VHH binders against Glyceraldehyde dehydrogenase medium chain (cutB). Designs and how they scored, part 20

Target 1, 281 residues: Glyceraldehyde dehydrogenase medium chain (cutB), of Sulfolobus acidocaldarius (q4j6m6)
Amino acid sequence: MYPPEFSYVRAESLQEALKFLEGNDNTRPLAGGQSLIPMLKLRVLSPDYILDINRLNELNYVKTSLNGVSIGALTRYHDILSNDIVKSKVPLMHHATRTIGDMQVRNMGTIGGAISNADPASDMPVVLTALNATIILSSASGSRSVKALDFFKGPFTTDTNKGELVTQIEVPVLDGYKTVYKKVVRRAGDYALASVALAIKLKGNEIEDIKLAYGGVHDKPFRAMEVEKNVIGKKLNDDLVKDIASKVSSQINPPSDHRGSSWYRREVVKVLTMKAFKEVA
Short names: E, the ipSAE of ESMFold2; O, the ipSAE of OpenDDE; V2, 0.75 times the mean of E and O plus 0.25 times the DockQ between their complexes.

## First folded at step 13 (VHH; framework vhh_7d4b_2)

Design f4 (from c6 with S30D; at its last look DockQ between E and O 0.42; V2 from the best seeds 0.00; counts 0 for: pae E 4.3 > 2)
Fold by ESMFold2, look of step 13:
Structure f4 (fold): chain B 281 residues (1-281), chain A 120 residues (1-120)
Amino acid sequence: as target 1 above (281 residues)
Amino acid sequence: QVQLVESGGGVVQPGRSLRLSCAASGFTFDDYYMGWYRQAPGKQRELVAYIYGSSGSTYYADSVKGRFTISRDNSKNTMYLQMNSLKPEDTAVYYCARGDWSLPDYFDYWGQGTQVTVSS
């Protein structure tokens, strides 16, 4: 087996990285550990260049912002997991980050890398979709923002234009919500067979607002918006939860692969949904 | 037993069109995304397009975007690649592939390929 052909380039500043991306098609940015890129995946993607952006320290931060939390794209999973701002203001993200791989994966993986890769089974894309976070895309000519609901376009596909790099994520703070993240894996540390992110605001036992998203069971993170709208104002009880689980299971498009069949994933979604709502009851 | 059989390749003049087909058997076609790859002599195999079986989401390489259209007919277990405005640079062996996102290479089965030659 021969390694894939590519040229390795390291950027020393954000502007240098953006200029390189503008001038060189078929370039894949590297965020996180270089040794984490499987050589076989590089052959499938076939980039001409790997652009290492790990030295861009200006993209490594977590800070409060107006009505939210700003996270730099190179912020590592382990830093997100241990961050007091994320723990207190965005518990859904904290909870999901605890489920990401083992310590080696958390030490090397970045939030920007995860969402730019857009693996259908990845945890962070589903969290950001549930929160409808804002993703900042930067290029040599400027910046733009895209909501998570519009950013993920399909398996390994994002709303990223030529020359753009994810540089920041803005996550809303959902005061008064209870949040849950759950997933089922075939083996500990694997990507999910199915996952659920739930944020719910209750007045008594009445649903005031709800955000419900799923991973591993659609071509992109699936936001159950029809179900969400239909349950506003209803009382949360076991019968409603069973109805929600059934409706979501009928609306997803889970794949079959060596991790699990489409049929199995539909059943897992029902169970995950019921378990998620049980935690917030 | 999984089988992927490409057809529809040939020799065509620049600017013309060609339609490739991939007949699939031995698995539940609807549950899998499918892709087209191509390999020119002396070059790495590259992804041309893929299509998700249940939602219709598609991806196209920049080199073919706007000219090629991937589609599938789940009732016939068949995937297609409509190739318009063909250029000499499109000359390659085109492979049908079955997707498996959980694998490092994203695909687990390949056809034997069909030759497309674009020449004057």
Scores: ipSAE 0.280, ipTM 0.650, lowest interface PAE 4.3, mean pLDDT 84
Fold by OpenDDE, look of step 13:
Structure f4 (fold): chain B 281 residues (1-281), chain A 120 residues (1-120)
Amino acid sequence: as target 1 above (281 residues)
Amino acid sequence: QVQLVESGGGVVQPGRSLRLSCAASGFTFDDYYMGWYRQAPGKQRELVAYIYGSSGSTYYADSVKGRFTISRDNSKNTMYLQMNSLKPEDTAVYYCARGDWSLPDYFDYWGQGTQVTVSS
């Protein structure tokens, strides 16, 4: 399929981009295009304008902040992957990024593009959900913050209003946590059949805090909030992990497709969960 | 064994409403994404809307947002498309499709289609 006709506009600055978005409601921002182009080809998106924001270098950065790490929306995966701040302060993101797509995807894909697309099988939304990240949305009139959990509303649906652009992601630094990201794919470079992001803080052998999120197995990143709450203060052991895996598996709603049935994905999630916990034990 | 059968198409005047139905069989209906496509004469087939299997989460093409509503009744293995405020540009053959996100086209099975014509 070919994309519908649209006008191409290139912004040279964030201000210019936001002004354009304000004045033109039927506009889609284009960064890496890894997710947008396929959607255009399906004609599910019919924008009047494609706004190229690739030249907005001001949105390409990784820096430490008071609350953790701030990442510009146009930061490419390959830069995230090689960034020492991410490696040291957000290891979960680092590990997840290593698994994202192929070199082309990592070279062109941006963190802002990925989360704006909100593919239920996408890796970064799962990571950000697990970490309780904050998404900064900007418009010509100002900026607002949205928690990751509230930002992802459903398949390919975010809490983004007309005229708004994801400009920054704020990621907390989890001191004292062990983190792991795992996913299963049928084909290299494909979207995840299932993924798990785990961050756990232990006091001795007891769980002090835990963050557990899954991808590809729900209509949006699935945060196992109930499970997280219930395991606090418990001793980490094989039986507990099995119980966690079982409960999560029963709470998710994975789809069936040629990669696997809903049932299969539930089983995969169990295995992934157990493997993830083994790495942090 | 997978079968999708559309119904509810017809000829209507602009501004009117139609409700399409898709009866599905041969698979576990609630485990799959379901969607509607349409193809106008001389144009490429385009995605209209899709709906998640269990949660009911929906997604719409920009061209139909606010006018069309996709829904499903898993107990009846049926998906629906409520089309309100119809426009001439909505004229097309509408196809029911089973979702498969592992495929580039995101769908693997299609119905035979039902004709929707919007004209004065």
Scores: ipSAE 0.534, ipTM 0.796, lowest interface PAE 0.9, mean pLDDT 92
ESMFold2 (binder alone), look of step 13: mean pLDDT 82; pTM 0.821

Design f5 (at its last look DockQ between E and O 0.02; V2 from the best seeds 0.00; counts 0 for: pae E 17.5 > 2, placed apart)
Fold by OpenDDE, look of step 13:
Structure f5 (fold): chain B 281 residues (1-281), chain A 121 residues (1-121)
Amino acid sequence: as target 1 above (281 residues)
Amino acid sequence: QVQLVESGGGVVQPGRSLRLSCAASGFTFSDYYMGWYRQAPGKQRELVAYIYGSSGSTYYADSVKGRFTISRDNSKNTMYLQMNSLKPEDTAVYYCARGDWYSLPDYFDYWGQGTQVTVSS
């Protein structure tokens, strides 16, 4: 399939990009293009303009911030993966990034592009949801922040308004947490059949805090908020983990497709959950 | 055994409305993403809209946003496409499709025979 007719525009700075977006409503930003190009080919997107923002180096960074780690929207997965700040301060993201796509995807794909695309099976949205990350959206008139939970609205749908661009992701540092990311795929390089992001803080054998999010098994990243609340203060044991797995499995709404049935995905989620907890126990 | 049957197509003047239906059988309808595609003469088939079975989450092509509404009745195994404010450029054969919307670029595995929609003065 071929993409629809569009004009290609390249921005040399964030200011230029935002100005262009302000004046041209039917514009799609292009970063790595790993998700955008296929969508264009399917003609789901029919923009008047493709705005290439790959030269916006000011959006390529990882830095420590007051509240955690700040990541520029154009930071490539490859750079995220090799970044020492991410390794040390956001290990969940580090581990998840290792599983993303192939070398080409990691070299070209950006964190901002990925979350803006909001693919339900994408890994990074799950990670950011689990970590209660904050998404910074910028426009010519200013910037606003949106929590990850509120940013993802549904399949390929975000809380991005016209003229806005994801510019930064703010990720909290979870001190004292154990984290794990696990993913099941049918084939190497495919999107996740199911994924789990777990961050847990224990006081002895009791759960002090827990973050539990899933991908590929809902219309958007699924945060097991009810389960999280219910397990606080409980002793972590095999029975509790089984109960968690069962409850999560019953709460998600995974689709059926040629890769697996809804039922199968629910079973996979149970197994993934148990394995994830096993690694942090 | 999977079967998708479209209906509701026809000839209408610009600005008018049509409502397409897709009757599905042979699978657990509510578990699947369903969507509408269209193919105009001499053009490639394009995705119009899709809807998730469990949550009802929807997505629309830019060209039909604000004009078309996709919906489904899982109790009837039927998906609908309400098309308002029709334009000549909406003229196409419209296809009902079952798909996997989590993985690019493989979005669908079954589709119906299609129903013709013609928008002309």
Scores: ipSAE 0.491, ipTM 0.774, lowest interface PAE 0.8, mean pLDDT 91
Fold by ESMFold2, look of step 13:
Structure f5 (fold): chain B 281 residues (1-281), chain A 121 residues (1-121)
Amino acid sequence: as target 1 above (281 residues)
Amino acid sequence: QVQLVESGGGVVQPGRSLRLSCAASGFTFSDYYMGWYRQAPGKQRELVAYIYGSSGSTYYADSVKGRFTISRDNSKNTMYLQMNSLKPEDTAVYYCARGDWYSLPDYFDYWGQGTQVTVSS
């Protein structure tokens, strides 16, 4: 068909952006460079308005908070990757950010944009699900918080109400955890065919706590909660890891799509799981 | 020396069952996943099912799902394929294959000699 017809609007403040969203249905916020929106994607969305929020520099920050790290939604991947607070306090996020695309993608992409888009194979949603981070949603009428486990609802679908923007992410600090992020991609710089985020706390060789999440293998980031629960207190060894890999593979529901078949993704999950545990052992 | 020896093939009527066995030697059986492949006349070899080491995790091709069951007995170094509700399109030579724990099924490195299964009226 024809290229979509939309109006471009630039917000100069957060309050202006939120009032615009309250008053104007079918509006798509734009974060990152204007060249990041391919014309084909706009044909699918067909928004009446593109609301450019790139001038809201008040949403570009990384700070320590009482119980974690606070990250503004417009913080670019490049800034997350180079940030000393993230490196030291949230190494899982640092590891995952290193795997994102090339330098151009990291300079233009934002953490808020990634989680608002909620592609099932996206890296940041998997990290935030593993950590059960808190996502702050702001509207003209106020702000609310939602945990990552409740935020991602399905493919490209989030717990975002009409008129809301993701403005901040609160990430817990996991002292004493070993962490790893691994993925398999179809093409360099693409989203994952499958990915794993692992955070584990060991006392000796016993599992004290574990957080295990997967991307690309469910309609949303998959947190392997039943597997996590069942392995607390057990000794970490090769047999247990093989059991974990098998259980996770049986619990996922990967789509067959252009990136890979459901069967192939289950196999990749087993391999990624074993590699992730080997790295933290 | 890795050895994989299939048995249990034969001629059977549609709707009947067969059980295939694969006896393995020359390697630590529990370290490897094992698979069944089949090759019908004039067709490429296709994956039927596979099973991972001590965990017993399994996969089935859509064409056999619900009818075939793969299993293994690590104490006997033996893998099995229970084939129920057999159809004429299941007619093929069935091969046992070994794969590395860290490799995807496309990286099978050893194959058995095959056993013929024929399903005909």
Scores: ipSAE 0.000, ipTM 0.130, lowest interface PAE 17.5, mean pLDDT 80
ESMFold2 (binder alone), look of step 13: mean pLDDT 83; pTM 0.843

## First folded at step 14 (VHH; framework vhh_7d4b_2)

Design g1 (from c6 with W101Y; at its last look DockQ between E and O 0.54; V2 from the best seeds 0.00; counts 0 for: pae E 10.1 > 2)
Fold by OpenDDE, look of step 14:
Structure g1 (fold): chain B 281 residues (1-281), chain A 120 residues (1-120)
Amino acid sequence: as target 1 above (281 residues)
Amino acid sequence: QVQLVESGGGVVQPGRSLRLSCAASGFTFSDYYMGWYRQAPGKQRELVAYIYGSSGSTYYADSVKGRFTISRDNSKNTMYLQMNSLKPEDTAVYYCARGDYSLPDYFDYWGQGTQVTVSS
């Protein structure tokens, strides 16, 4: 199918982009287009305008910040993957990015595009949720910050208001954590049937801190907050891991779709959880 | 054999209310988000509202916000659309649809539709 009729507009600066968004409500920003283009072709989206923001170089960066790492919304996956700051300070993101799509997707896809799309099966939203990242939203009138947990509202739904654009992501640095990202896909390069992001800090064999998030198995990234709280101070062992897996599986609300049934996703989550913990043990 | 059957349509005067129902069968109802579309004569089909199965989150088109309420009873495999303060511009065939979480606003099965006519 062909995309619906729309006007194509290219912004040369962030200010120009924000001004355009302010004046045109039915506008979809276009960066990498990896998610947007398929949706247009299927006529799922019918915007009046496509706003090309690919030339906004001011939104392409990775840098250290006071609170961790700042990443521009237009930073491509291939740059994230090769970035030494990300490798060293945000290993969970590095590992996850390595699994995203193929080279073409990583060359074109952006972190801002991914999280703005808020596909429940997308990898980056799960990572940012696990890391308690902060999303910076900008408009012509100013900027605001939203925590990842609050940013993702549901399937393909974010806390982005009209006229706003994701411009920056703030990621905390987790010192002393072991991190794992795992996912199950039906085909290589496909979106996850289910995914898990795990960050765990151990004191000896005891869990000092843990972050556990899942993708593809809920309306949005699922943060296993209750489980996280309950396992603090406990000794990490096989029985505990099995219990964690079981509890998470019972707490998520996986959808059924052409990729798989809710039941199957629950079973996959158990296996993924166990495998993830095995890697950090 | 997925099946969606709409009911509750009819002819009403402006300002009145109607309640549409969609009876679903052939799949695990609670695992899917469901939605309502409508198509007026000479116009394109448009999304009216949808409701997620797992979270119960809802979406409404701007044209029906504050007037329409989408809900579901998973125990009955039924979705509803309460339409209040109906206007002539609400006249259309209303379709029940099953959603697919793989894409936003993507639906893979549709009912036969029920006619809603708002006229003086």
Scores: ipSAE 0.264, ipTM 0.640, lowest interface PAE 1.8, mean pLDDT 91
Fold by ESMFold2, look of step 14:
Structure g1 (fold): chain B 281 residues (1-281), chain A 120 residues (1-120)
Amino acid sequence: as target 1 above (281 residues)
Amino acid sequence: QVQLVESGGGVVQPGRSLRLSCAASGFTFSDYYMGWYRQAPGKQRELVAYIYGSSGSTYYADSVKGRFTISRDNSKNTMYLQMNSLKPEDTAVYYCARGDYSLPDYFDYWGQGTQVTVSS
């Protein structure tokens, strides 16, 4: 398979990028390099234009906001990993970012690129789904927000309309939560065979709140909503964790590929769940 | 070993319908997402639609949304593309393909294709 034919265009400002997207159908934005460029080489899709937005420095930031942390869509993984606001206020994201590829991959990849790509096994979409982060989509005519639970529609598919660009992610600060991100990979730094993002708030041994999301085991990041609701108010112990692991395993739709079978991934999810809860005990 | 065989192509008048089938063998069909691609004369191959597992998650290219419906019958190892309100612009060779979960948007096995021609 050889790369499709396209015209390359570089935007110097957000306004310029949004005007281009409004005026030119069949345009694919390019943010970062590693998570998007290999996709273009393997895809049959034939965009007329690749719109390079990497120079939009106004989209590269991490700052506090009213109820959380605002992250610009072109913020690199390296900058997220080294950011003191993310480390202190959103440790789940910090820990997940440590697992994303090696240093070269982290220097090239962006949070906006990762979530726009929407690979079911990608790490950042799982984190954002666990936190139900708010994703800001901008167009020439304005902006709108979409929750992560509604943003990821399926493999490589998002709730992005014509002319829209992901410009910002708003992540809640979960005071009093313990958080864990774990994954099982074929090779270190690779996309997950399975992953789990856990955020849990305990009052004594009793579960006050819990957020539990999985990657690599569904057509999109999977949030275990029914399991979460059923365990509120219960005491966290080994028997409950085994029950949670079993129930989550029954709710996922894991794929098969050359890395592992669907039954293997169901078993990995059980083990991964139990290990995540042990970490927060 | 992996085999994908398309059928159901043909010559049809504008506004009419066709249903394409892709018979799959040599793998556990229900575990893989599947897609339809097309290549019009003189144009690049493009994704038409794909469908993921038993969840029913689907994607459609804008040019076919509302007119085409992808579906699968896991008990028969068969994927379908119902093509309604056909236009001359839909003329192409249509390929079925199996997705490889380990590569973003890559389809690792392809059928031979079936010709669809929409003309008077």
Scores: ipSAE 0.006, ipTM 0.341, lowest interface PAE 10.1, mean pLDDT 82
ESMFold2 (binder alone), look of step 14: mean pLDDT 85; pTM 0.852

Design g2 (from f2 with S30D; at its last look DockQ between E and O 0.02; V2 from the best seeds 0.00; counts 0 for: pae O 12.3 > 2, placed apart)
Fold by ESMFold2, look of step 14:
Structure g2 (fold): chain B 281 residues (1-281), chain A 120 residues (1-120)
Amino acid sequence: as target 1 above (281 residues)
Amino acid sequence: QVQLVESGGGVVQPGRSLRLSCAASGFTFDDYYMGWYRQAPGKQRELVAYIYGSSGSTYYADSVKGRFTISRDNSKNTMYLQMNSLKPEDTAVYYCARGDWSLEDYFDYWGQGTQVTVSS
């Protein structure tokens, strides 16, 4: 005789949503495909409130900004994939979005929902970490920004405080970079066993700058910052790429689960790294 | 054969502390994240806390944040939950679980549970 013990509330404006979050603990925002929420997940999380924010159309946009491209948190993957600004200015994001599941996932999933969920194998967190995008968190008392490198704290865990909601993502435009996103999945449409996002700027064959991030192989998106620093100024060649792959493989912390063993994921990372660099060289 | 054995439950007064243990065997403990769930009478089970493998990253439900601490000792294949400032609302059966992020409920193996009762 105990139905799920939560109250469903729909916000009509951002202000209403933020006020509700301020006053009501244990509230789970609901964005995008609410019909896709598994009954088991809701029963595991046990929120007191589900706050439906799908009517906040002011959070659905892609526009150029002074610092790059601004994307509203309720922007759907389908709209990101088809958006000319993203295609031209943030090709890494465009390519990664193309690899996301079937059409229903792309039509129903939102960028804000994906990063708030913070699944270690999710595509968008890896892209944002590679770009060190800025994430805007809004509350009833104001807003703050957090870099992607500081936002993802662990599996399904973010730097979101009580009463805060992700409202915008600001993505830098990296002029002159070549970008690649690759992943390995066990089955088509699954989250990745491992993924890599690479953005690299070359002066001739010399590495001028590089951004290298991995998903599915650490408790949060892994940015290979030590490797990045050590290869600046070096000539890109097969031996360097093998060294990069080996060092990244030793620095990640992949889980074992039914998708794959920790050992297998380390091997996949080596292969993905080599393939990503081959595509840009 | 995966085995998870909880211990440390009991009856305590409000404001006191308990420490739960979960002894794990039958798998490479270090490779897996581990968690604690609880289920109060007449309520749905809820995730209390989890801890990632070698990195030690942790999560806590809002209802226990600041009062409970999850930890693990990989050399002993044991996970712990230190429960401070206990409230009557913490009364539940507490379950140890082995993680699998690909599952929607996040965990693939469960212990038998240990009862925690907070009353005067």
Scores: ipSAE 0.235, ipTM 0.633, lowest interface PAE 4.8, mean pLDDT 84
Fold by OpenDDE, look of step 14:
Structure g2 (fold): chain B 281 residues (1-281), chain A 120 residues (1-120)
Amino acid sequence: as target 1 above (281 residues)
Amino acid sequence: QVQLVESGGGVVQPGRSLRLSCAASGFTFDDYYMGWYRQAPGKQRELVAYIYGSSGSTYYADSVKGRFTISRDNSKNTMYLQMNSLKPEDTAVYYCARGDWSLEDYFDYWGQGTQVTVSS
């Protein structure tokens, strides 16, 4: 299908972009277009304006911060993947990024674009949810911060108000954690049928801390908060992992769509969970 | 190193039963779902049934529902297909397959197959 008619506007600066957003409610920002364009083609979105923000270089960066790592919303996946700060300080993101789409998608896609689109099967939202990242939203009147858990509200729905733009992501550094990102796809480069982001900190064989999030199997990134709380202090073993897998599978609410049934996704999640834990054990 | 070896095929009359076995080796058996395919002469290979390793949940093609039962013994690294009330249209080479969720066809390793012939 062809996208609906819209007006194309290009912003030369963040200030200009925010001003435009303030005055035009039915506007969708365009960066790499890897998330937005498919939605337009499907006529899920019918904006009056497409605001091209690709020239906002001030939103393209990776830097260390007091709380961890700050990433500009317009930072491309390719740059994230090759960035030494991300590799060293946020290995979960690095590994996940390697699995995102193909080279073209990684060259054009941006972290801000991806999370703003909030596809439940998208990889980066799952990663940020697992890491308890913070999303910075800016408007003409100022900026606010939202935790990843609160930022994603549902399928293709975020806690973004009219006039706001995702400008920065704050990612905490998890020292002493083992991390793994795994996903199942039907075709190479496709969105995940199911994905898992796992970060675990062990004291010996005992779980000191754990972060466990899933994609493609819920209305939004699913954080297994209850499971996380229950396994703290327990010894990591095969039986525990099986129990975790079973519990997570029962707690998620996977959709039934062209990618697979709810039942199928629940089964995949079990296997995927066990495989993830095997890699960090 | 992954190996799948089918056994139990043969020639039977309609209405009879056969039990196929698939012995797996070279991987952690219970981490994978397993399945049976069959291919009749002049026809495409079709999925018969599969069984999950973690839950034991099963799937059956409509053509075999109520007649075939897929099961597995993880302690023996073996999958089974109990085929009851066999029909001539069940005649095919039956293949054991290991599941791979990352692939479009959902399976990555196959056995050599075992012939099942149903004829009067």
Scores: ipSAE 0.005, ipTM 0.267, lowest interface PAE 12.3, mean pLDDT 89
ESMFold2 (binder alone), look of step 14: mean pLDDT 82; pTM 0.829

